# Designs tried in a protein design chat: VHH binders against Putative glutathione-dependent formaldehyde-activating enzyme. Part 1

Scores and structures below are computed, not measured.

Target 1, 157 residues: Putative glutathione-dependent formaldehyde-activating enzyme, of Halomonas elongata (e1vbt6)
Amino acid sequence: MLLEGSCHCGAVRFRVVSPHPYPFNRCYCSICRKTAGGGGYAINLSGDADTLVVHGAEHTSIYQAEIDGLTSPGERHFCSRCASALWVFDPRWPELVHPFASAIDSDLPRPPERVHLMLENKPDWVEIESREQDRCFAGYPDESIAEWHARLGLEEG
Unless a header shows other numbers, all headers, positions and changes below count from the first letter of the chain; antibody chains aren't numbered by Kabat.
F is the ipSAE of ESMFold2-Fast. E and O are both the ipSAE of ESMFold2, at different seeds. Each is the mean of both directions, binder to target and target to binder. V2 is 0.75 times the mean of E and O plus 0.25 times the DockQ between their complexes.
[cut] stands for letters that were removed.
Atom coordinates printed by the task and the answers are left out, and those that the model quotes come from them; centres of patches stay.

## First folded at step 1 (VHH)

Design a01 (framework vhh_7uia_1)
Fold by ESMFold2-Fast, scan of step 1:
Structure a01 (fold): chain B 157 residues (1-157), chain A 120 residues (1-120)
Amino acid sequence: as target 1 above (157 residues)
Amino acid sequence: QLQLVETGGGLVKPGGSLRLSCVVSGFTFSRYAMAWVRQAPGKELEWVSSISGSGGYTYYEDSVKGRFTISTDNAKNTLYLQMSSLKPEDTAVYYCAKDRGYSYGPFDYWGQGTQVTVSS
């Protein structure tokens, strides 16, 4: 699926091909929650980094989280004008880019199952809307985004 | 210099098939999404199909889905469009284009395009 996205002010626009466009991952860690989680979590999609095209890239800024004195190589890209969170890129996995569902303008499919991760980092005021079919993890899930799509028969291509 | 050269067009009867080719020079196209767009006589430009830089993901305009197949040969720096079950409505000049990153507007064109005519 070709995804089109933008920041709120329109200074940054982008498009990326996602073989796995279901917005199923809800991450409750402090980094996702504080940078892109108005509802207590962020939703990360998967995209092919080779297909990412950005208009207005000069208006993007990068934030790298610092954890216990070490700078994470993961790059959180956002609009320097309006602060919209746009995507995550990690140079250790240069084939992948993870746009935030909140930055996508294209109609996203409704996931049949959601995965809630990093729940041990969730503050008490955040409520989990967990359905019977959903999966919950105190830390990281035991499957990748691609493996989730494969398990549910949702692979594109 | 960046250049895209389209070939393979021609006259074909309804129900027939054609294969269009686009030879790319001046960049490593496997790093960029590529597209086929067309313009029928007296009409606006219409996007037809796209393929990701890796070649793993393909997308089609609804009217051509199931009839057209987009593909690449990275060793030859060539983009293809296999067209089957052609209809008179497919008559147009076909251009290959590098994706610009806009949600609409013209793609970058580097050739004259290739004419496809579907008629008896």
Scores: ipSAE 0.000, ipTM 0.106, lowest interface PAE 17.1, mean pLDDT 78

Design a02 (framework vhh_7uia_1)
Fold by ESMFold2-Fast, scan of step 1:
Structure a02 (fold): chain B 157 residues (1-157), chain A 121 residues (1-121)
Amino acid sequence: as target 1 above (157 residues)
Amino acid sequence: QLQLVETGGGLVKPGGSLRLSCVVSGFTFSSYWMAWVRQAPGKELEWVSSISSSGGSTYYEDSVKGRFTISTDNAKNTLYLQMSSLKPEDTAVYYCARGYYDSSGYYFDYWGQGTQVTVSS
């Protein structure tokens, strides 16, 4: 599925092909929550990095988190004008780019199952809206995004 | 070709020790963060520990701090979990996973088959 996205001010617009377009990962860690988590979490999607096309790239900036004195190689790309969080790129997995669902303008399909991650890091004010079919993890999930889509019969390719 | 193979599980008495090993093949081990994750029967997965690609940074779940030690041997492409002062609550299947701790769990792209650890009298 082709996904179209943008920042709030319109200076940055992008398109990316997602083989797994369901918004299923709700990450409650402090980095996702503080950079893209107005509801107490961020929602990350999977995208093919080779298909990413950006208009207004001169208006993007990169943030790399510092965790216990270590600078993360993960790159969080955002609009330098309006601060909209756009996508995460990690050079250790150069085939993947992870746009935030909040930056996607395309109508995303409703996921059959949601995965809630890093729940031990959520603040007390965040309430989890978990459905019977959803999965919850104190830390990390038992499968990758690709494995999740394969298990639910959503794999493309 | 790409594999993560856990070994070292077994039956042990409370207070005992075990060392889990995860031998990886098909990728450059030292380029990735590695993690141990466990699942007790009928329970959700629980993250246990993570180690940076350099081996310089380690992180632990609160219930295992001071009892478990995560380490790597890059020359042998092997991830270890040294477990001491084991408790019945540590009974679970232990999985190793390739990923990065400071990003969300969506960066885990490979998991092992798991190794059973049972702590009982």
Scores: ipSAE 0.000, ipTM 0.136, lowest interface PAE 10.8, mean pLDDT 74

Design a03 (framework vhh_7uia_1)
Fold by ESMFold2-Fast, scan of step 1:
Structure a03 (fold): chain B 157 residues (1-157), chain A 122 residues (1-122)
Amino acid sequence: as target 1 above (157 residues)
Amino acid sequence: QLQLVETGGGLVKPGGSLRLSCVVSGFTFSDYAMAWVRQAPGKELEWVSSISWSGGRTYYEDSVKGRFTISTDNAKNTLYLQMSSLKPEDTAVYYCAKGPRYSSGWYYFDYWGQGTQVTVSS
């Protein structure tokens, strides 16, 4: 599925192909929460980095988190005008780009099951809105985005 | 059977060079991003370098830029890490890692080899 996204002010627009467009991952880590998590988490999707097309790229800026005094190679791309969080690109997995569901303008399908990850890092005021079918992890999950889609029979490719 | 076999480690003096090799079987590695990751004694896993599935894009952790070169030989299904100007802080077990095509995670690789030890000491 072709996903279209944009920042709030409209200076940045982008398109990316995602074979796995369900917004099922809720990440509660401090980086996701502080950069893209108004509800206490961020929701990342998966996209094919080779297909990413950006209009207004001159208005994007990159934030790289410092973790224990070291600069993380992961890149959080956001609009320099309105501060909208747009996508994550990590050169350690260069085939992948992870747009935030909040930046997607296309109609996203409703996930039948959500995955809640990095729960050991959530503050007490954040409530986990977990349904019976959802899965919860103190740290990282034991499956990839592609494996989640395969397990639930939701493969697009 | 999916398998990654690392070789090429050893003991080397500071300023020396080594070339690590990872032979891949059970999948076509040009379909996946490949990486080198290391773990120093008593430390957490550290990403070192990645190469795109096409081989056209390479990325490096800042401390190894200009000293290490990642490359592939698709005909041999082999991933390489050429290391030069080695430092004592490069001492670690080096792992070859296969990334999933569409991962959701930081530091997530869906398959790892058994590793090869690199020791940089005088």
Scores: ipSAE 0.014, ipTM 0.442, lowest interface PAE 7.3, mean pLDDT 81

Design a04 (framework vhh_7uia_1)
Fold by ESMFold2-Fast, scan of step 1:
Formats: sequence, structure tokens, C-alpha cells
Structure a04 (fold): chain B 157 residues (1-157), chain A 119 residues (1-119)
Amino acid sequence: as target 1 above (157 residues)
Amino acid sequence: QLQLVETGGGLVKPGGSLRLSCVVSGFTFSNYAMAWVRQAPGKELEWVSSISYSGGSTYYEDSVKGRFTISTDNAKNTLYLQMSSLKPEDTAVYYCARDLTWGKAFDYWGQGTQVTVSS
């Protein structure tokens, strides 16, 4: 499925193909929460990096998180004008791009299962609305994004 | 107390092998992706390899592919890096780290173990 997205001010628009356009992960870590998480988390989607087309790329800026003075190679792309968080790209996994659900204009289907991760990092004021079928992790999930799609039968082809 | 303890470093000649170990205590090892990162003198920190806690997925920096193998032993709470065909360019302090997310902030670093490749 083709996903279309944009920043709030309209300076940046993008398209990316997601084979499975379900919102995959609710990440409660401080980076996701402080950069894209008004509800205490960010929702990261899966996209094929080779299909990403950006209009107004000159208005994007990149933030790389620093932990104890060390710079993460992960790139958080946002609109330099309105600060909308747009997508994450990590050159260690160059085939993948992770657009934020908040930046997607296309209608997203509801996932059969939500994954909640980095729960040890959530503030006490954040309440988790977990369904019985959802999975919750204090840190990382016990499977990769590809393994998650395979387990739920969401693999393409 | 949360702790990561790296061992196995040392002086080795080019073409040699070393096995690094990282013993994890104070958290549930199998709930986290783990990584090896290194820093050569006067250089920036470089990611080397990552492994999912299921062990089903491993990732390597291009310069070490085919030479290094990352693995875990969950029963021992231990992460390993088997290094073969070592080159002088592999000389660095190697750190065990817990890997947080795809944008990959590392936390809970160990003290590091020095690997020196020199004849």
C-alpha cells in the first residue's frame, strides 16, 4: 500500500510503499516520546526505503539522538519549519524507513495486534491502553519487524 | 545493580582470532537487543554488530562481515563476539551495549575491553 504523508505546514510531502500499513509499534522511550509522542509514545510504521519519494526535502532536518555524548546513527527526519516528526531512517538497516503514523495522511488500517515497547521508560502519567491480544515489553520486543509480519501472516508474496 | 562486563580482549597478530564475552547482570538479558560497538584511539565510536535477544536476527558493519560472528547464551546471560582474520584496523576498545530502538540509542554500556592487532 502506498502511504502519503506530510508535515503540518505542508512544506514537506512524501510517499512510501508499505507492504503492510499497520501501525506496528508504540514506543515509549524518551526519544520517541519527546520527539513525536504527545500521548507518551510514538507509532512507527514500516516502509520500503527504496520507494520513499520526498517533495520539499530542502525543508527537512535530521536529529540524531545523543546518549552519554555518543551520537546514534539513527536519523529522525522532521520539518525544519513546523517541527512535524516525519520518519526515522537508520543506515544500519538501509532497506527500511519508519514513517510516523502521525505524519500519514492515508487511512491506516487497524492492526490485529499492537506492540508496546520500552515500557520501563514511560513516565507514571502515561496510561497504557492494552488490549488482551496486545504484546507489552519492558524493553525491546522478542522479535524483529520482519518476524512480527511473518508470525501474523502479513508477509508479502 | 545493572552491569555489563566485557572480557576476552588482548594483543593478537594480524590474521589471529579472539572471542569477546559480555556478562550481563541486573536485567533480563533475553528482553533486549544487544550490540558490540568499538572506538579506536582518536576516532569516533563505531557500531560493529547487533543481535536480537531471540538470536534470530544478526547485523554487521560491512568491514566485519564474514570475519566476526555475534551470538548469545541466554542461560549464561552472556553475549559473545567471535573475531577471526583480525586486521590492524580492528584495534579498538570494544564495548558491550544494550540497543534501544531502530534509531538506536545505546544504554547500559560496559567498561570495554581492549583489542590490539599488531605484529
Scores: ipSAE 0.000, ipTM 0.152, lowest interface PAE 15.6, mean pLDDT 72

Design a05 (framework vhh_7uia_1)
Fold by ESMFold2-Fast, scan of step 1:
Structure a05 (fold): chain B 157 residues (1-157), chain A 122 residues (1-122)
Amino acid sequence: as target 1 above (157 residues)
Amino acid sequence: QLQLVETGGGLVKPGGSLRLSCVVSGFTFSTYGMAWVRQAPGKELEWVSSISGSGRSTYYEDSVKGRFTISTDNAKNTLYLQMSSLKPEDTAVYYCAKEGYYGSGSYPFDYWGQGTQVTVSS
């Protein structure tokens, strides 16, 4: 599925092909929550990095999170003008780019199962909307975005 | 059930070499990204190197690039760190760490080994 996205001010627009377009994961860690988590979490999608086309790339900036002095190699790309979080690129998985569902303008499909992760770092005021079929993890889940789509038979591409 | 066991540390002189090994059990190694991280006395954790689950992509902290080589032997479920041209500032406990193939770009590793001490002194 071709995904189209943008920042709030419109300075940055992008397109990317996602074989895994379901917005299923809700990450409650402080990095996701503080950079892209108005509802207490961020939702990362998966896209093919080779297909990413960006207009207004000169308006993007990169943030790399620091944890106890350890700098993450993951790159959080955001609009330098309006601060919209746009996508994560991690050079350890260079074939993938992870746009945030909040930056996607295309109609995303409804996931049959959600995954709630990094719950050990969730503040008390953040409420979890957990459905019967949803899965919850104190830290990272036991499967990747691609594996989740494969398990549920939702692969595209 | 999940275990990461580091070996290969020791005392070495500046300019020397060591090869660290991390034997993984309790999960299928090739599914996950792996990392070496270190902690020098009185300092914070420092990421050293990462390798993708396939072993095809490798990444290094600038201070070790060209001196250290990360690799895997998937048939043996073993991660390696070949260290050359060692410097006193490389003195640290080195930990093998597992990260899921999540692609999140963050460092909450699921599991850390007990570590192996590397001491570089004259």
Scores: ipSAE 0.014, ipTM 0.309, lowest interface PAE 7.2, mean pLDDT 79

Design a06 (framework vhh_7uia_1; at its last look DockQ between E and O 0.78; V2 from the best seeds 0.00; counts 0 for: grease 25.8 > 24.2)
Fold by ESMFold2-Fast, scan of step 1:
Structure a06 (fold): chain B 157 residues (1-157), chain A 119 residues (1-119)
Amino acid sequence: as target 1 above (157 residues)
Amino acid sequence: QLQLVETGGGLVKPGGSLRLSCVVSGFTFRSYAMAWVRQAPGKELEWVSSISSSGSYTYYEDSVKGRFTISTDNAKNTLYLQMSSLKPEDTAVYYCARVPKYWGSFDYWGQGTQVTVSS
């Protein structure tokens, strides 16, 4: 599925191909929460890095978190004009780009199951809306986005 | 089973060069992005470089950019790291890793090869 996205002010627009467009991953880590998580988490989608096309790229800025005194290679791209969080690109995983669901203008499908990750980093004021079928992880999940789609029969959307 | 075998490490003087090799078996090499990571004495694992499965896109940690070059030879199922202008800070055990198809821990590690840069 072709995903189209933009920042709030319209200076940055982008498109990316996502083979797995269900917004099911909720990340509660402090970086996701503080940069893109008004509800206490960020929702990261899967996208093919080589399909990313950006209009207004001159208006994007990159934030790299400092972890234990070292600069993380992970890049959080945002609009330098309006501060909208747009996507994460981490060169350690060079074929992946993760646009935030909040930046996507395309209609996203509703997931039958949600995956909650990085819960060890969640503050107490953030409440998990966990359903019986949802999965929770203190750190990283035990399956990929592609594996999640395959398990639930959602390969074509 | 799956194997990643690193070679090419050794003792080198500051400013010297080394070429590390990683021979892969047990999976389709050209279907995965690959990475080099290192661990210095008493430190955490540090990502060094990644290469896309096509070999068209390469990325480097800032401290090695311009000094290290990652490459692949798909016909030989081999990943390389050409290291130049080596510094004492590059002293570490270097590991070859398969990059997962998701944003998570690298799935597979070799036994590593020791690189020591004389102070």
Scores: ipSAE 0.341, ipTM 0.768, lowest interface PAE 3.2, mean pLDDT 81
Fold by ESMFold2 at other seeds, look of step 4:
Structure a06 (fold): chain B 157 residues (1-157), chain A 119 residues (1-119)
Amino acid sequence: as target 1 above (157 residues)
Amino acid sequence: QLQLVETGGGLVKPGGSLRLSCVVSGFTFRSYAMAWVRQAPGKELEWVSSISSSGSYTYYEDSVKGRFTISTDNAKNTLYLQMSSLKPEDTAVYYCARVPKYWGSFDYWGQGTQVTVSS
């Protein structure tokens, strides 16, 4: 499906095709929490990097986290005018881009289960709002998005 | 059975060059992005470079930019890493890996090839 998103002030707009817009990845890592997730996590979607189209790109800026004195290659794109978190691009996975659900204006489907990841970094005050069918990981998931869709019998497109 | 086999490692003097090769089988090579990852003695794994499945987009870790070039040859199902201006800090076991189509750990790895840069 086509995802359409924007920053709050309107300076940046974008579109991206997401063959697998879910599961909604609730990332509890400290970077996602501090840069995009005022409620203790950020919701990361998945999209095809080749399809990303950005209008107002001159109003975007990139943050790369420092981890143990080293700069992470992951690029967190945000609006330089209103600070809206927009998407993550990590060149280690050059064909993926991860829009934040908070930036999406088009309707998103409701998946049958959620994915909670990076729980090793979750602060105590954040409650995991999980259902019994949800998947939880201390780090990255052990199942691909395609495998997730196949296991649950969901449409691709 | 999926296999990734690295070759081309060896001992080289500082300033020298090597070309690493990774021949793959058991999956549609042109459908996947690929990566090189290295591990120096006593250190954690370090991502070196990635290339898109089309070969059109290449990315490098900062310390190797301008010195290393990643490429593919779809006719030979082979991933390459051309390393130039080698430094002692490049000494490591170099692995090729398949980049999954999801955000997660790389799913298939070769056995690695040793690169040693010393005087």
Scores: ipSAE 0.660, ipTM 0.902, lowest interface PAE 1.1, mean pLDDT 86
Fold by ESMFold2, look of step 2:
Structure a06 (fold): chain B 157 residues (1-157), chain A 119 residues (1-119)
Amino acid sequence: as target 1 above (157 residues)
Amino acid sequence: QLQLVETGGGLVKPGGSLRLSCVVSGFTFRSYAMAWVRQAPGKELEWVSSISSSGSYTYYEDSVKGRFTISTDNAKNTLYLQMSSLKPEDTAVYYCARVPKYWGSFDYWGQGTQVTVSS
């Protein structure tokens, strides 16, 4: 599906195709929490990097976290005017882009299950509001988004 | 059986060049992004470079930009890393890896090829 998003002030607008709009990935890592997740996590969607179209790109900036003294290649794109977190692009996975659900203006479907990842970095005060059908991971998921869609019968065919 | 086989490593003097090759089999090569990752003695794995499945987008970690070039040849199912202006700091075992179609750990790795840069 086509996702449309924007920053709060309107200076940046974007579109991206998300061939697998499920699951919503709730990432509890300290970087996502501090840069995009005032409630203790950020919701990262998936998208095809080739399909990303940005209007107002001159108003975007990139933050790259330092991890153990090294700068991560992961690029956290945000509006330089209003600070809205918009998407993550990590060049190690050059075909993927991850819009934050908080920046999406399109109606998002409710997934049959959610994924909670990077729980090893979750602070104690953050509660995991999971349903029985949700999946929880200490780090990265062991199931691809495409495999998740196939298991739950959400793809064509 | 999925296989990734690196070749082309060796001993080279600072300022020299090497071309690493990674021949792949057991999956549709043109459908996957690929990466090079290295490990220096006593160090953790370090991402070096990635290339999209189309070959249109290439990315490099900062210390190798302008010196290394990643490329593919779909007819030969082969990933390349052209390395130039080599420095002693580039000494490492170099692995090719397949980039998965999801944001997660690289899922298939070669056995690695040693590159040693020394006078």
Scores: ipSAE 0.670, ipTM 0.908, lowest interface PAE 1.0, mean pLDDT 85
ESMFold2 (binder alone), look of step 2: mean pLDDT 81; pTM 0.820
ESMFold2 at other seeds, look of step 2: ipSAE 0.617; ipTM 0.888
ESMFold2, look of step 4: ipSAE 0.613; ipTM 0.885
ESMFold2 (binder alone), look of step 4: mean pLDDT 80; pTM 0.816

Design a07 (framework vhh_7uia_1)
Fold by ESMFold2-Fast, scan of step 1:
Structure a07 (fold): chain B 157 residues (1-157), chain A 121 residues (1-121)
Amino acid sequence: as target 1 above (157 residues)
Amino acid sequence: QLQLVETGGGLVKPGGSLRLSCVVSGFTFSKYAMAWVRQAPGKELEWVSSISTSGGSTYYEDSVKGRFTISTDNAKNTLYLQMSSLKPEDTAVYYCAKDFWSGYRGAFDIWGQGTQVTVSS
């Protein structure tokens, strides 16, 4: 599925092909919550990095988290004008880019099952809206975004 | 079922060398970046090293840079950590893990029992 996205001010617009377009994960870790988590979590999608086309790229800035004195190689790209979180790129997985669902303008499909991860790092004011079919993990789940789509028969290509 | 089996630990004197191995089963090894993490007694998990999916990029904690080398053998589904110039401060249980792309704290999937490395004189 072709995904189109933008920042709030319109200075940055992008498109990317996603074989895994279901917005199923909710990450409650401090990096996701503080950079893209107004509701207490962030939702990342998977996209094919070589299909990413950006208009207004000169208005993007990159943040790399520092964890215990180490700089994470993961790049969080955001609009330098309005601060909208746009996507994550990690050079250790150069084939993948992970746009935030909050930056996507395209109509995303409704996931049949959500995964709530990093719950041990969730602040007490955040209530988990868990459905019967949802899965919850104190840390990371044992499957990737691609594996979740494959397990549920939702692979787009 | 996904399994990670770490081996190669042991008791060694300061300045010595060890090679740790991690045999991976239950998933496509080359699909994931891999990491070594360690836990000293009474301490938090500490990231040691990561290697990219292609094996072309390696990353190290500053305290081990120049002493440790991470590598993979994709045909054997095996991750290695060559350790040289070992110090008492390297004493820990060493785990191999999938390295998730986001660099989040606690981002490592650890499935094995680990392998104990003790550096003492």
Scores: ipSAE 0.011, ipTM 0.275, lowest interface PAE 9.6, mean pLDDT 79

Design a08 (framework vhh_7uia_1)
Fold by ESMFold2-Fast, scan of step 1:
Structure a08 (fold): chain B 157 residues (1-157), chain A 118 residues (1-118)
Amino acid sequence: as target 1 above (157 residues)
Amino acid sequence: QLQLVETGGGLVKPGGSLRLSCVVSGFTFSYYAMAWVRQAPGKELEWVSSISGSGGSTYYEDSVKGRFTISTDNAKNTLYLQMSSLKPEDTAVYYCARSYRPGYFDYWGQGTQVTVSS
C-alpha cells in the first residue's frame, strides 16, 4: 500500500510503501506523547524505509531524545516551519520507518487489532479504548510485524 | 566517483513495452536500495518503484503495479525497469536513484525520456 503524507503547511510531502494490512501502534511513552500525542499517544505506522521519497526535505528537522545524558539514536523528523511530526527512523532497525498516522493523507484501513505500547508510561488523564482483540503492552511488544500478520492470517502485499 | 547512467528510453505506442537500464559505478548494490522516480511534463516528481538492498524486496506505486517490474543484476551493477502495457500517462523523464538513508536519495542519474504516443 502506498501511503501519501504531508505537514500542515505543505512545505514537506512524502510517499512510502507499507504492507497491507498494517498494524496501528498506539504509543503512550512520554516522547511520543509530547512530540506527536495530542490525545495522549502517537499512532505509529510501519513503512519500508528504502521506499521513502520526500519532497521539501530541506524543511525537515530531526529531534533525538536525550535519555540519562545520552543521545538516543532514534530520529524524529518534523517540519521546521509548522512543527508537524512526520516520521520516526531508528538506525538500529534500518529497514523500517514509522510515519505518524496524523501526517498521512491517504485513506487508512481499519485494522482488525490495535497494539497499545508503553502503557506503564501513560498519564492518568489518558483513557485507553481497548477492544477485546487489541493487544496491550506495559513496554515493548514481543511480536514482530511478520509474526503479527501470520497470527491473524493476513497476507503480505 | 559515483555515477548512474540511464538508457532505454524512447518513443513507444500505447500498449507497447520498454526496458530502462541504469548502470552504476563507484559502489555495489548489496548495501543500497535503488529506485525509479519519474517526472511527467508540468508535474511533481513521482516515486515509481524500489528494490531494497540485500533482501531484494520490490515495491511499486499503485498506477504501475502489474505493468512494471524492477530488477537488478548485481554482477553487472545494473538496475532495470521493465515496462509493459504502456499508457500515455506514463510519459515522463525517468530517473534512477540511490537511497543512502530512508527518505533520502543522494545520487541520481541524468534521466531518460519515455514518450507514449500514437
Scores: ipSAE 0.000, ipTM 0.106, lowest interface PAE 16.4, mean pLDDT 73

Design a09 (framework vhh_7uia_1)
Fold by ESMFold2-Fast, scan of step 1:
Structure a09 (fold): chain B 157 residues (1-157), chain A 123 residues (1-123)
Amino acid sequence: as target 1 above (157 residues)
Amino acid sequence: QLQLVETGGGLVKPGGSLRLSCVVSGFTFSSYDMAWVRQAPGKELEWVSSISRSGGSTYYEDSVKGRFTISTDNAKNTLYLQMSSLKPEDTAVYYCAKGGYSSSWPTYYFDYWGQGTQVTVSS
């Protein structure tokens, strides 16, 4: 699916093809919450990095988190004008880019099951809205974004 | 309390293999994501590999993909790193850590560290 996205101020707009467009995950770690998590979590989608086209790229900036003395190689790209979180790119997986669902303007499909991850690090004020079919993980889930789509028969292409 | 003890390091020739083990005590292994992190002489800490608490998902740093395999034995509370096709560039102290990293969620987090085990790859 072709996904179109933008920052709030409109200075940055982008397009990317996603083979895995379901907004199913909710990451409650401090980095996701503080950079893209107005609801206490961030939602990462999967996109084909080779298809990413950005208009207004001069208005993007990159943040790399530092955790326990280690600098994350993950690049969190955001609008330098309005601070909208846009996508994550990790050069160790150069074929992938992870746009945030919050930055997508296209109509995203409704996920039949959600995955809640990094729950051991969520603050007490964040309540998990979990349905019976949803899966919850104190740390990382036992499957990737691609594996989740495959398990539920939801892969595009 | 939580304790991580790494073993299995040593001197090996380029192209050789080693298996690192990390015995965990003080908690049930399957309750936590685990990782291997290394530090080469004069370099910063580098994440090497992570495994989810269920063992269903594994993640690797680009330079070790296809050569290293992370695994767990929950019955023994043990984390493994099987290293093959070793290169001089793999020379480092390898640490077992509670925490993780993934391609889908490209952040690190580590709570506790072992004392490390030295791997030296030279002819």
Scores: ipSAE 0.013, ipTM 0.329, lowest interface PAE 7.7, mean pLDDT 81

Design a10 (framework vhh_7uia_1)
Fold by ESMFold2-Fast, scan of step 1:
Structure a10 (fold): chain B 157 residues (1-157), chain A 120 residues (1-120)
Amino acid sequence: as target 1 above (157 residues)
Amino acid sequence: QLQLVETGGGLVKPGGSLRLSCVVSGFTFSHYAMAWVRQAPGKELEWVSSISGSGWSTYYEDSVKGRFTISTDNAKNTLYLQMSSLKPEDTAVYYCARDKYTLGGYMDVWGQGTQVTVSS
């Protein structure tokens, strides 16, 4: 599925093809929450990096988090004008880009199951809207985005 | 059991070479990125190198580019770090680590570490 996205001010617009377009993954860690989590979590999608086309790329900036004393190679790209979080790119997996669902303008499909992760890092004001079929993890989930889609039979071409 | 076991460390002279090995058990490592991280005496943890689950993409810290090579052997569930042109500043305990989370680069499983000492 072709996904179209943008920052709030419109200075940055992008398109990317996602083989895994379900917005199922809710991450409650401090990095996701503080950079893209107005509701207490961020939702990341999977996209093919080779298909990413960006208009207004001169207005993007990159943040790399420090995790456990290490500077993460993961790049969080955001609009330098309006601060909208746009996508995560990690050079260790150059075939993948992870746009934030909050930056996607295209209609995303409703996930049949949600995964809530990093719940041990959730602040008390964040309420978890968990359905019976949803999966919850105090830390990391036991499957990747691609594995989740494969398990539920939701792979896109 | 999820386990990472490092071997191959030791004492080497400046300009020498060592190959570190990390044997993985309890998971299919082609589904995860793998990393080498080091800690020198009195210093913070320093990420050294990573390899994607596909094995096609490698990434290195600037100070080791051209000197270190990360690789995997999927049939042996083994991660390698080939170190050449070693310098005294490469002296550290070297850990292999699994990066399970594809969205942010968090290390969730660590080995016990292997000591590398570069000294004449």
Scores: ipSAE 0.006, ipTM 0.306, lowest interface PAE 9.2, mean pLDDT 80

